# Designs tried in a protein design chat: VH-VL binders against o58714. Part 23

Target 1, 254 residues: o58714
Amino acid sequence: MRVDLNSDLGESFGRYKLGLDEEVMKYITSANVACGWHAGDPLVMRKTVRLAKENDVQVGAHPGYPDLMGFGRRYMKLTPEEARNYILYQVGALYAFAKAEGLELQHVKPHGALYNAMVKEEDLARAVIEGILDFDKDLILVTLSNSRVADIAEEMGLKVAHEVFADRAYNPDGTLVPRGRPGAVIEDKEEIAERVISMVKDGGIRAINGEWVDLKVDTICVHGDNPKAVEITSYIRKVLEEEGVKIVPMKEFI
Below, E stands for the ipSAE of ESMFold2; O stands for the ipSAE of OpenDDE; V2 stands for 0.75 times the mean of E and O plus 0.25 times the DockQ between their complexes.

## First folded at step 13 (VH-VL; framework fv_indenebart)

Design k33 (at its last fold request DockQ between E and O 0.92; V2 from the best seeds 0.82)
Fold by OpenDDE, fold request of step 14:
Structure k33 (fold): chain C 254 residues (1-254), chain A 121 residues (1-121), chain B 115 residues (1-115)
Amino acid sequence: as target 1 above (254 residues)
Amino acid sequence: EVQLLESGGGLVQPGGSLRLSCAASGFTFSDYAMHWVRQAPGKGLEWVSSISGRGGKTYYADSVKGRFTISRDNSKNTLYLQMNSLRAEDTAVYYCAKDLRYYPSGYFDYWGQGTTVTVSS
Amino acid sequence: QAVLTQPASLSASPGASASLTCTLRSGINVGTYEIYWYQQKPGSPPQYLLRYKSDSDKQQGSGVPSRFSGSKDASANAGILLISGLQSEDEADYYCMIWHSDAWVFGGGTKLTVL
């Protein structure tokens, strides 16, 4: 069994540092690099891509809403044309740095509110996928496991990586429980480890109300926001490896 | 062939302690959650406790919380149930059961023959 | 008051059909639960029969005859085990089970007698 570990990186901007990218890079196989809209900037993109290269981590674009002040977590109503071109622009921006550093882009993972909105809005999902296709049809779209987005992407001829979150509670329908709700975020390292093993080995997890949710697991979202997050990420990788799971970039099996 | 063999049952006085064991074979033990289910004489099935494959997650019935402890030794392919502060109502045949899944969330696809625990003064 | 309620006993003739009910407590919607069924014969441990959540989400145990099937009665808020073409070997105790409030919960069991 093979699984990818992905993390959102390159979200610093200007003189502001966000996250422990150097530390978490040691444990992941795929980096989602901010493209300068919800976070990041040209210098940060270059730095992050270099760091990925040094650690043999695959690089993907992490496009979001043009919402720097809200960190891309505020919903924005976009036309399909806007969505398509916003994706193309951001992917292109990161591509320039990847190319300059001798790397190829592996994937695209939408960020924050855009990521979630796509799950609910088919037209938006299609537009985003079109933007990706405009750039490179061989890229992998990272999206919520068993989401409608995944189906649409496959229908449109784009490869998909089903993403799961071991530190988030699930609704019975397979969506994530909003962060503001009690129990939505799991912080206990051991609980997270047990959950991730269940996801990988059992192909599912218990929802917040106790119902079983079937999941496809290609990539696991892990975090490097703070030292505790990095510790959890390291532990997740260790536990998975102990369970006989091979941690490799998603491009190796998708 | 999957085999589960319970042992450790016996006669104990109220307030006493007993440790049950379940020896497993025929499958990768650590890949599956395990369960204890008991059945009092002439009564129905009652779930007692569950433990995940690695043992990091456990569940207990309210009737045994604080008194019973489920554990496992994956190097020995053995499931345990430490029973303390035993009561008359704990008298039952105790079955170990294999879960379909790693997390204690699937159906019990294999059962042992059970071991009898009798709590009596 | 019990989370799951089963009739204590049921009798049916060979060749007939038997419907065993597993009624959920008021306030708990049967539609959201996976109902697991087990068969237990005298002197033996229970055996898994099947799981039923919906017509599109159900699973039959390995080696379990097709004459065993699961369903739900929403109006009665109950899971149903259907046994068609009853045979003498079907005489046993039958238990339903659900996951509820971080616990496995068994029904009281139904003793099925094949006359």
Scores: ipSAE 0.917, ipTM 0.950, lowest interface PAE 0.5, mean pLDDT 97
Fold by ESMFold2, look of step 13:
Structure k33 (fold): chain C 254 residues (1-254), chain A 121 residues (1-121), chain B 115 residues (1-115)
Amino acid sequence: as target 1 above (254 residues)
Amino acid sequence: EVQLLESGGGLVQPGGSLRLSCAASGFTFSDYAMHWVRQAPGKGLEWVSSISGRGGKTYYADSVKGRFTISRDNSKNTLYLQMNSLRAEDTAVYYCAKDLRYYPSGYFDYWGQGTTVTVSS
Amino acid sequence: QAVLTQPASLSASPGASASLTCTLRSGINVGTYEIYWYQQKPGSPPQYLLRYKSDSDKQQGSGVPSRFSGSKDASANAGILLISGLQSEDEADYYCMIWHSDAWVFGGGTKLTVL
């Protein structure tokens, strides 16, 4: 059995420090590097790519809405042309730093509100996928497991990694329960570990209402924004290894 | 092939304690959830408790909450049920059952032969 | 008040069909539940038969003959186990089971007699 571990990184900008990138980089296989629009800037992007190289972690673009003030978490209505070129621009920008460090890009994981909007809006999903294909048909799209976005990407010839979230409750339809509802976010590391193992071994978990949700598990989203998040990430890796799961970059099996 | 062998049943007085064991073989024990189900003489099935593959999640029937504790020792391939504060209505054959999944599900695919607990003064 | 209700007994002739019902109490809807079915022969532990949620979401137990099948009757708020082509060895107790309120709940069981 094999799985990728991914985390959002490179989210500092200007004088602001965000996250514990150096610590979490030790435990993951894929880094989603912010591309300067929702977070990050050219200096942070170069530093983050170099850190990934030093830790033998694969690099992917983490493009978002042009919304630094809102950290890319506020929905923005885009035309298909805007969405396509916003993705191409951000992927290309990160690629410049990857190339400067002698690396290729592995993947693209959309950020925040853009990630969620693609699940609901097929025209937006197609435009984002076109932007990725404009750059490189061999890139892997990271998107919500068993989503319509994953189906559209496969139809359009783009490789897909199905992403799951062990620290979030699911609705029966496979979407995530909105934050702010009781039980939407799981914080106990033992409970997170139980969920991760179920996702990998059983191919699913129980939704918040008790129904079973089937999940395809290519990559697991983990966090490094504070010391507790790094501890949980380290624990997830340890538990998966104890259960005989190989933790390898998604490129090795997608 | 899968085998489940319960033991530890017997005669106890009300208020007493027993520990049931279920020895497992023929499969990777830690990969699967396990269950206890009981059946009183001449009666139907009653689910008692469930436990996930590494033991991090447990569930209990309301009738046994606070009195019974399910556990497992994966190094010994053994499932346990610690039964405290026993009552006459706990008299039953106790079966252990294997799940098809790591996390407790309704696929109780293999069952043991059962062990008999009698609670009587 | 019981979460699941099954008739205590049912009789049917060899070669005929038997339809065993598992009725959910008022206030919960069979449409969203996975219904699990178990068979228990005298002197033996129970055996898993099948699970039914919908025609596209069902599962047959290993080695369980295809003449055993599941369905639902929405108007009766019930899960149904259909046994066609009844054999004498089908004489047994049959239990339904669901996941409800963080608990596995069995029905009371139906004793099937094959005359």
Scores: ipSAE 0.697, ipTM 0.860, lowest interface PAE 1.4, mean pLDDT 94
ESMFold2 (binder alone), look of step 13: mean pLDDT 94; pTM 0.949
OpenDDE, look of step 13: ipSAE 0.878; ipTM 0.931
ESMFold2, fold request of step 14: ipSAE 0.368, 0.648, 0.339; ipTM 0.761, 0.845, 0.766
ESMFold2 (binder alone), fold request of step 14: mean pLDDT 94, 94, 94; pTM 0.951, 0.947, 0.942
OpenDDE, fold request of step 14: ipSAE 0.916, 0.916; ipTM 0.949, 0.950

## First folded at step 14 (VH-VL; framework fv_indenebart)

Design c1 (at its last look DockQ between E and O 0.02; V2 from the best seeds 0.00; counts 0 for: pae E 19.5 > 2, placed apart)
Fold by OpenDDE, look of step 14:
Structure c1 (fold): chain C 254 residues (1-254), chain A 121 residues (1-121), chain B 115 residues (1-115)
Amino acid sequence: as target 1 above (254 residues)
Amino acid sequence: EVQLLESGGGLVQPGGSLRLSCAASGFTFSDYAMHWVRQAPGKGLEWVSSISGSGGKTYYADSVKGRFTISRDNSKNTLYLQMNSLRAEDTAVYYCAKDLSSSPSGYFDYWGQGTTVTVSS
Amino acid sequence: QAVLTQPASLSASPGASASLTCTLRSGINVGTYEIYWYQQKPGSPPQYLLRYKSDSDKQQGSGVPSRFSGSKDASANAGILLISGLQSEDEADYYCMIWHSDAWVFGGGTKLTVL
């Protein structure tokens, strides 16, 4: 079995540093690089893309709401036109840096509130997908496993990578439990590892209420925002490899 | 046509060093991971080392960790294996192999003819 | 204990079937692994034959005859290479391989003799 490990990177900006990009880059196969709206800036984008290149990590755009103050985690009501063009703009922005560094974009993963909103709003999902299609129909959309977004994307002719979150609790309907709720975020390394294995081997996970949720697993989101997160990522990789899972960029099997 | 040509093999004393090369052609070299696999006389295959397409990731067998270094020059379409602190048990034919993909975890779809390394006093 | 164990040798008659086993060490579930098979003839480098994870997840090498097929024996915790309709040209060494613990691991190889 093959799986991709992705991480949200390049989320520093200006004088502010966020994340341990250099460290986590060693363990992942796909980097979701912020495009300067929810986080990041031109210098950070360039640096992050270069770092990915050095580590043979594939680069994808990580577009979000124009919400720097909220880190793209506040819901914004967008028109379809806005959503489409916001995606195109951001993907294009990162593309410029990828190209300059001799890399091609692999995928697009929406960020934060946009990511979640798409799951609930079909019109928004379609608009975002259109924005991606405006740029390059061969890009892979990373979205929540078994979400409506995935279906819509496929219907619209866009390749999809089903993403799972080992450190997040799931609702019975396959959506993620909001971070602010108790039990929404799992921190124990061993538990996270067990969850990853369950997802990969069993094709699902137990929801927060104990119900089984079927999942497609193409890419696993891992974190590198602190040393513990990096350690967990490394451990996850090790555990997966011990179970015979090959960790490769999503483009190799999607 | 994919071609892999190993060179650099020879006789070396224990504790010595040797550098193997593998010249690749017929494909976009930088897009594919490369591997070294060795075979001692009359013995089976043993994976030695792997390197990703860009060279950013390397992997080593426990038997060679700390002694061997895999590298590549994508501008020259060449794979290298620097072997230090050589031991008698390192005696083998060394094959370079091409991976299916840029990650070293595909499979070995093309092999060179091998170069012989003999470690003996 | 070796991660992969193969019988040292196997003999079969032309036209018969040969089943080559690749047994995984205890504690390693064969069901989760992709098993790769290679053929090596004397004086030549190995050649890729096929990959087998499951009946729905397998890949045949280019130019490899259909009489070569992969399978698994869960009870034996082994990968199987089946060669049907053995031909004299099938006489060779056969190696299984898996990706385990961030490394490639080969079996010891089986020498197949076609009588």
Scores: ipSAE 0.027, ipTM 0.645, lowest interface PAE 4.3, mean pLDDT 94
Fold by ESMFold2, look of step 14:
Structure c1 (fold): chain C 254 residues (1-254), chain A 121 residues (1-121), chain B 115 residues (1-115)
Amino acid sequence: as target 1 above (254 residues)
Amino acid sequence: EVQLLESGGGLVQPGGSLRLSCAASGFTFSDYAMHWVRQAPGKGLEWVSSISGSGGKTYYADSVKGRFTISRDNSKNTLYLQMNSLRAEDTAVYYCAKDLSSSPSGYFDYWGQGTTVTVSS
Amino acid sequence: QAVLTQPASLSASPGASASLTCTLRSGINVGTYEIYWYQQKPGSPPQYLLRYKSDSDKQQGSGVPSRFSGSKDASANAGILLISGLQSEDEADYYCMIWHSDAWVFGGGTKLTVL
């Protein structure tokens, strides 16, 4: 069994510092690097790519809405052509720094509200996928496991990594429970580990109502926002290894 | 030595019911997803149903949804297929198959000899 | 139109190679699919051979000789099973399989005859 571990990184900008990139980089296989629109800037992008190189972590673009003030978490209505070219622009920007460090891009993971909107809006999903294909047909799209977005990408000939979240409760339809509801976020590392094992070994998880949700697991989203998040990420890696799971970059098996 | 032994097949009239069993040995049964695949006389393979190692999730072909129920008893190392409302087109050899993983992955690595179901009036 | 199409039969000589195709219908792209291959001899249950997605993402069944290999022909939208150095025991029916639209789907099968 092969699994990727991914995390959002490079979210600092200007004089603002966000996240513990240096610490979490030690435990992941794929870095989603902010592209300067929702977070990040050219100096942070270069530094983050170099950090990934130093830790043998694969680099992907983390494009979002052009909404620095909202951290890309506020929905923006885009035309298909805007969405397509916003993706192309941001992927190209990160690629410049990857190339400067002698690296190729592995993947694209949309950020925040864009990620979620694609799950609900098929025309948006197609436009984003077209933007990725305009750049490089061999890039891997990271999207919600078993989502309609994954199906659309398959139809359009784009490689897909199915992403799961061990620290979030699921609805029966495979979507994530919104933050703020009781039980939406799991913080206990032993509970998170049991969930990771279920996702990887049994191909799914119990939703908040007890129903089984089928999940395909190519990559697991992990966090580096603070020291506890880094500790949980380290523990997830340990538990997966003890279960005989091979933790490798998604490019090795997608 | 992996062994899968199907039983419970037979002759039944349309609308009848049968329960197929698959006795498993030679491996830790609960670690692996299991499958039912059928083959009508002289025809190709048709996937019927799958179940995860824990039994937590099940899958069905459209042709059998609502009529067939897959289940497992991990304490008895036995896979089941409850077949209700049988039709002539359900006539086939039914194979039990083992997956390489606890989730259905498409690696139907070991197969039983099959048990024959004939639905005829 | 069937999701997977296989030729009904194929013949080849001992020691030669056989190339068995599994063509996906228009509208779905072989490049993103994992293609599973199965062998079935007369009077016996099927046996798993291998899975192929890409050269970096493939898996050989336990005990399956290396002369069995998988590939894809993107221009033909097809998965390919190559059997090199054909032996008389390779005479069998061969099925491809994919996961599509919430179901495992088998192709119609190819009967390989070794003259």
Scores: ipSAE 0.000, ipTM 0.402, lowest interface PAE 19.5, mean pLDDT 90
ESMFold2 (binder alone), look of step 14: mean pLDDT 95; pTM 0.952

Design k34 (at its last look DockQ between E and O 0.89; V2 from the best seeds 0.00; counts 0 for: pae E 2.6 > 2)
Fold by OpenDDE, look of step 14:
Parts: sequence; structure tokens; C-alpha cells
Structure k34 (fold): chain C 254 residues (1-254), chain A 121 residues (1-121), chain B 115 residues (1-115)
Amino acid sequence: as target 1 above (254 residues)
Amino acid sequence: EVQLLESGGGLVQPGGSLRLSCAASGFTFSDYAMHWVRQAPGKGLEWVSSISGRGGKTYYADSVKGRFTISRDNSKNTLYLQMNSLRAEDTAVYYCAKDLRYYPSGYFDYWGQGTTVTVSS
Amino acid sequence: QAVLTQPASLSASPGASASLTCTLRSGINVGTYEIYWYQQKPGSPPQYLLRYKSDSDKQQGSGVPSRFSGSKDASANAGILLISGLQSEDEADYYCMIWHDDAWVFGGGTKLTVL
């Protein structure tokens, strides 16, 4: 069995540093690089792409709402035209840096509120997918496992990587329990590891209310925004490898 | 062919200890959660404990918490149940059962023949 | 009150249908639970029969005859095991099981007698 490990990176901005990108790059196979709207800037994009190259990590665009102040975590009502063009712009922006560094883009993972909004709004999902298709039909869309977005993308001819989250609780319907709710974020590395193994081997996980949730597992989102997160990421990788799971970029099996 | 063979049952006094074993074969042991289920004489089934494939996750019935410990040695394809502070109400046939999943989340698709534990003064 | 309640015994004639109930405690919605059923014959360990959550989410055990089926009665807040065309070999104890509050919970079991 093969799985990809992805992390949201390149989210520093100007003189503000966010994340431990250099550290987490050692353990992941795919980097979701901010495209300068919710976070990141041209210098950060360049730096992050180089770092990925140095670590043999595949690069994907991580487009979000034009919400730098809110870190792309505030919902914005977009027209389909806006959504489509916002995605194209951001993917293009990162592409320029990837190309300059001799890399190709692997995937697109929407960020934050956009990521979540797509799951609930079919029109938005379609518009985002169209934006991706406008750029390159061979890119892989990273979206919530078993979401309607995944189905729509596939129907529209776009490759999909079903994403699961290592440290988040799930609702019975396969969505994530909102942050801030009790039990929404799991912090214990052993628990996280056991859950990840379950997701990978069993194709599912227990929801927060105890129900079993079926999941497709192509890529696992891990964090690297603090030393503990990096430690957990390295541990997850180790455990998965011990269980005979091959950790490779999603492009190798999607 | 999946096989589960329980052992270690016997007669023990109240307050005593006993260690049960379940030898597994016919499947990749570490890929599946394992369970202990007991049945008192003439009574129904009672879940006792569960453990994930690697053993990193365990669950216990309230009736045995603090007294029983489930563990496994995947190198030996063996499931264990350490039972301490045994009580008369712990008297039962103890079955080991295989989960269909790594995580203790699925049905018990295979059962052993059971081993009898009798707690009596 | 027990999480799962089963009648202690049930009798039916060969060829008839037997409906075994597994009633969930009040406040627990049967609609959200996967109900597992096991059959146990004298002197033998339990055997898995089937799992039922909904008509679109159910699973039959390997080798289990199609005359065994699962359903739910929302009004009664109960899982149902239906055995159609009852045969003498169906005489056994039947247990329902669910996952609840981080524990596997069995019903008390129903002894089915085939007259």
C-alpha cells in the first residue's frame, strides 16, 4: 500500500515567519505551498519551492481566499467567475517559481475556508476545478476524502487525491469536527499514529460519536508549524513504514 | 485457515492472578485488532477488552478496568490477557476473537474455542 | 437500564419466520448504530451472522444463508434479526452487539427454539 504525506508550507509573509518548513520537509512527500493570498509572498514561494527541491518533495499550489489578514480562514462569497480566476492566478503564480527552479507542479490543494466551502458548495467546487483545468488538466486535486468535491472533480476529468487528516476528529458524515470543539484536535502522538494506521489499513476511522466512517486514503495531511508537530509527523512516517506502507508522492499512484 | 487457540485458564482463588494466551495463525496477526469476550456459565456474552494491531490502542470494559491488561506479542502471534485481582464474577469461558480491521472497530469474524477461568475460594 | 435488551427466549415452528429484537435504551437512537448479530450453538463459540446499519449499509457474513436478514424498527428503537424459513439447525442463542461509549456492548441474548 502507498500513501502520500502532505503539509501546508510557505505560509510566512514579509518579515513574519510561520511554520518549520525546513524541518517538516524531511518527512513529507508533497508540499502545499501558499500562493501569496492567504499567506506567502514571492520570496517565500521561491524559498519554499527550492527547499522542496532540495528534499525531493513534490510541490503543489495551495490557493486560498484573498484574505491575508484572516489567513484565508474567513469565508468569502465568490462568484464562479471569481473562484475560477482566483485559482488560475494563484496556481500560475506558484507555477512561475516552480518552473524557475526546474520543478513541475504536482497538485492543487485549496486552503482553509476555501477548502471547506468547496465541500459544501457544489458551484464553488466546480468553479475551482475549472480554474485548475484552465491551467493543467494533469494536476491532481487534493480534497477531503469521499467528499462531493472528489466526485465532481472526477466527473470533470480531473485526478483526485483523497485527503485525510492525522490529528483531526471526524463527523459521521466524513467532515472534520470544527476546531475549538472538544475532541476536535488530537494531540497525543500515539493516538494519532493509531488513527492514521487505521485510516490507511482499514479505509476508515471512528467518528467523534463512535460511528465508523469509510475513507479513501491517498494523502495524509500532517503539520509542521511547531516542534511537536514535526515530531509527530516524523513518528507517523516511521510507524507507517514499519507497517509496510510505502510513503511516496501522490503522483506515483494517482 | 484462521485459527485461534486460547490457553491459560484454570482454577484460581479470589484476589489471585491469571494470564491467558491466544495463539493466532492463518493471517497477518499485526494487521488486525484482537478482542477478549467472556461468557459466564449459562449467561450471555460480555466484551472484556480490545487491542489494535500494533497494540497502541486498548479498550476495556468497566467491569475489568484497572484489573485486566490486554497485550500482544506480534512476533509470536499471541494475544494476552493479564487478569489481576480476580473475582468470583470473573468466572467464565474466555474467548479470543479476531477483528476484521486493524482498529478495534469491526465485527468479530473469527473466534477461538475458549478457555475456562474459575474463580472460587 | 441495559444498553441492549433482547427477549430471553423465542419459539417458532419450522418453516415459519422468527423475528428477534434488539431494543436500544431510550435516548440512544438506533438509526445511528451498526448492529451486529451473532449465533451461538450449544458447546460452540459464537459465529458472526451479519451487520446492519441501513438498507444501503449492511453486510452478510460469509456462508450465512440469505434467509437471515437485518433491519431496524425506528418506532421501537430496535434492531431486528429476521430468520425466514426457519430450520431446525437455526435453534441457537442469538446476540446483538453495538459499539457504544467506547465499548462493545452485547445484548442479553435470545434463545430461539424451533418447535
Scores: ipSAE 0.879, ipTM 0.931, lowest interface PAE 0.5, mean pLDDT 96
Fold by ESMFold2, look of step 14:
Structure k34 (fold): chain C 254 residues (1-254), chain A 121 residues (1-121), chain B 115 residues (1-115)
Amino acid sequence: as target 1 above (254 residues)
Amino acid sequence: EVQLLESGGGLVQPGGSLRLSCAASGFTFSDYAMHWVRQAPGKGLEWVSSISGRGGKTYYADSVKGRFTISRDNSKNTLYLQMNSLRAEDTAVYYCAKDLRYYPSGYFDYWGQGTTVTVSS
Amino acid sequence: QAVLTQPASLSASPGASASLTCTLRSGINVGTYEIYWYQQKPGSPPQYLLRYKSDSDKQQGSGVPSRFSGSKDASANAGILLISGLQSEDEADYYCMIWHDDAWVFGGGTKLTVL
């Protein structure tokens, strides 16, 4: 059995520093690098790509809404043409730094409110996928496991990696319980470990209401925001390896 | 062939303790959740406790919380139930059961033959 | 009030069908529950039969004949085990089970007699 571990990185900008990128890079196989719109800037982007190269971690674009002040977490209504070209622009910008370091891009993972909006809005999902295809048809889209977005991407000929979240509660329909509701976020590392093993071995998880949710597991989202998040990330990797799961970049099996 | 063999039952006084064992074979023990289910004489089934494949998650019926402890030793392929502060109403046949999944689910696909616990003065 | 209620007994003729009900108490809705069914013959441990959530979300136990099937009656707030083409070896106790409040809960069981 094979899975990828991914994390959002490169989210510092100017004099502001966010996250423990250097620490979390030790434990992941895929880096989602901010493209300068919701976070990151040209210097942060170059530094983050170089850090991934040094750690033999695959690089992908992490494009978001043009909302630095809101960290790309506020919904913005876009026309399909805006969404398509915003993706193309951001992927191209990160590609320039990857190319400068002698790397290719593996994947695209939309950020924050854009990621979530695509799950609900099929026209937006199609526009984002078109933007990726305009750049390179061999890129992998990372999106919510068993979502309609994943189906649309496959229909349009774009490779897809199904993403799961071991630290988030699920609704019975496979969507994530919104943050801020009771039980939405799991913080205990042993509980997270039990959940991630169930996702990989059982192909699913128990939703917040006790119902079973089937999940396809290509990549697992992990975090590096602070020392506890890095500890949990390292623990997830350790536990998966102990259970005989091979942790490899998604390009090796998608 | 999947085989589950319970042992450790017997006669015990109220307030006493007993440890049940369930020896497992014919499958990769650590890949599956395990359960204890009991049945009092002439009565229906009552779920007692469940444990995940590596033992990191446990669940207990309200009737046994604080008195019973489920555990497993994956190096010995053995499931345990430590029963303390036993009461007359704990008198039952105790079955161990294998889950189809790593995490406790409702798929109790193989059962042992049970071991009898009698709590009487 | 018990979480799950099953009739204590049910009789049916060979070749007929038996419909075994598992009623959820008021305040919880059968529509959101997965209903598991178990069979227990005299002198033997229970055996898993099937799970039913909906027609698109169900599972038959290994080796369980297709004449055993699950359904729900929303108006009665009940899960249903249907056994068609009854055979004498179907005489057994039948239990339903759900996951409720972080616990597995069995119904009281129904003794099915085939006469």
Scores: ipSAE 0.545, ipTM 0.823, lowest interface PAE 2.6, mean pLDDT 94
ESMFold2 (binder alone), look of step 14: mean pLDDT 94; pTM 0.949

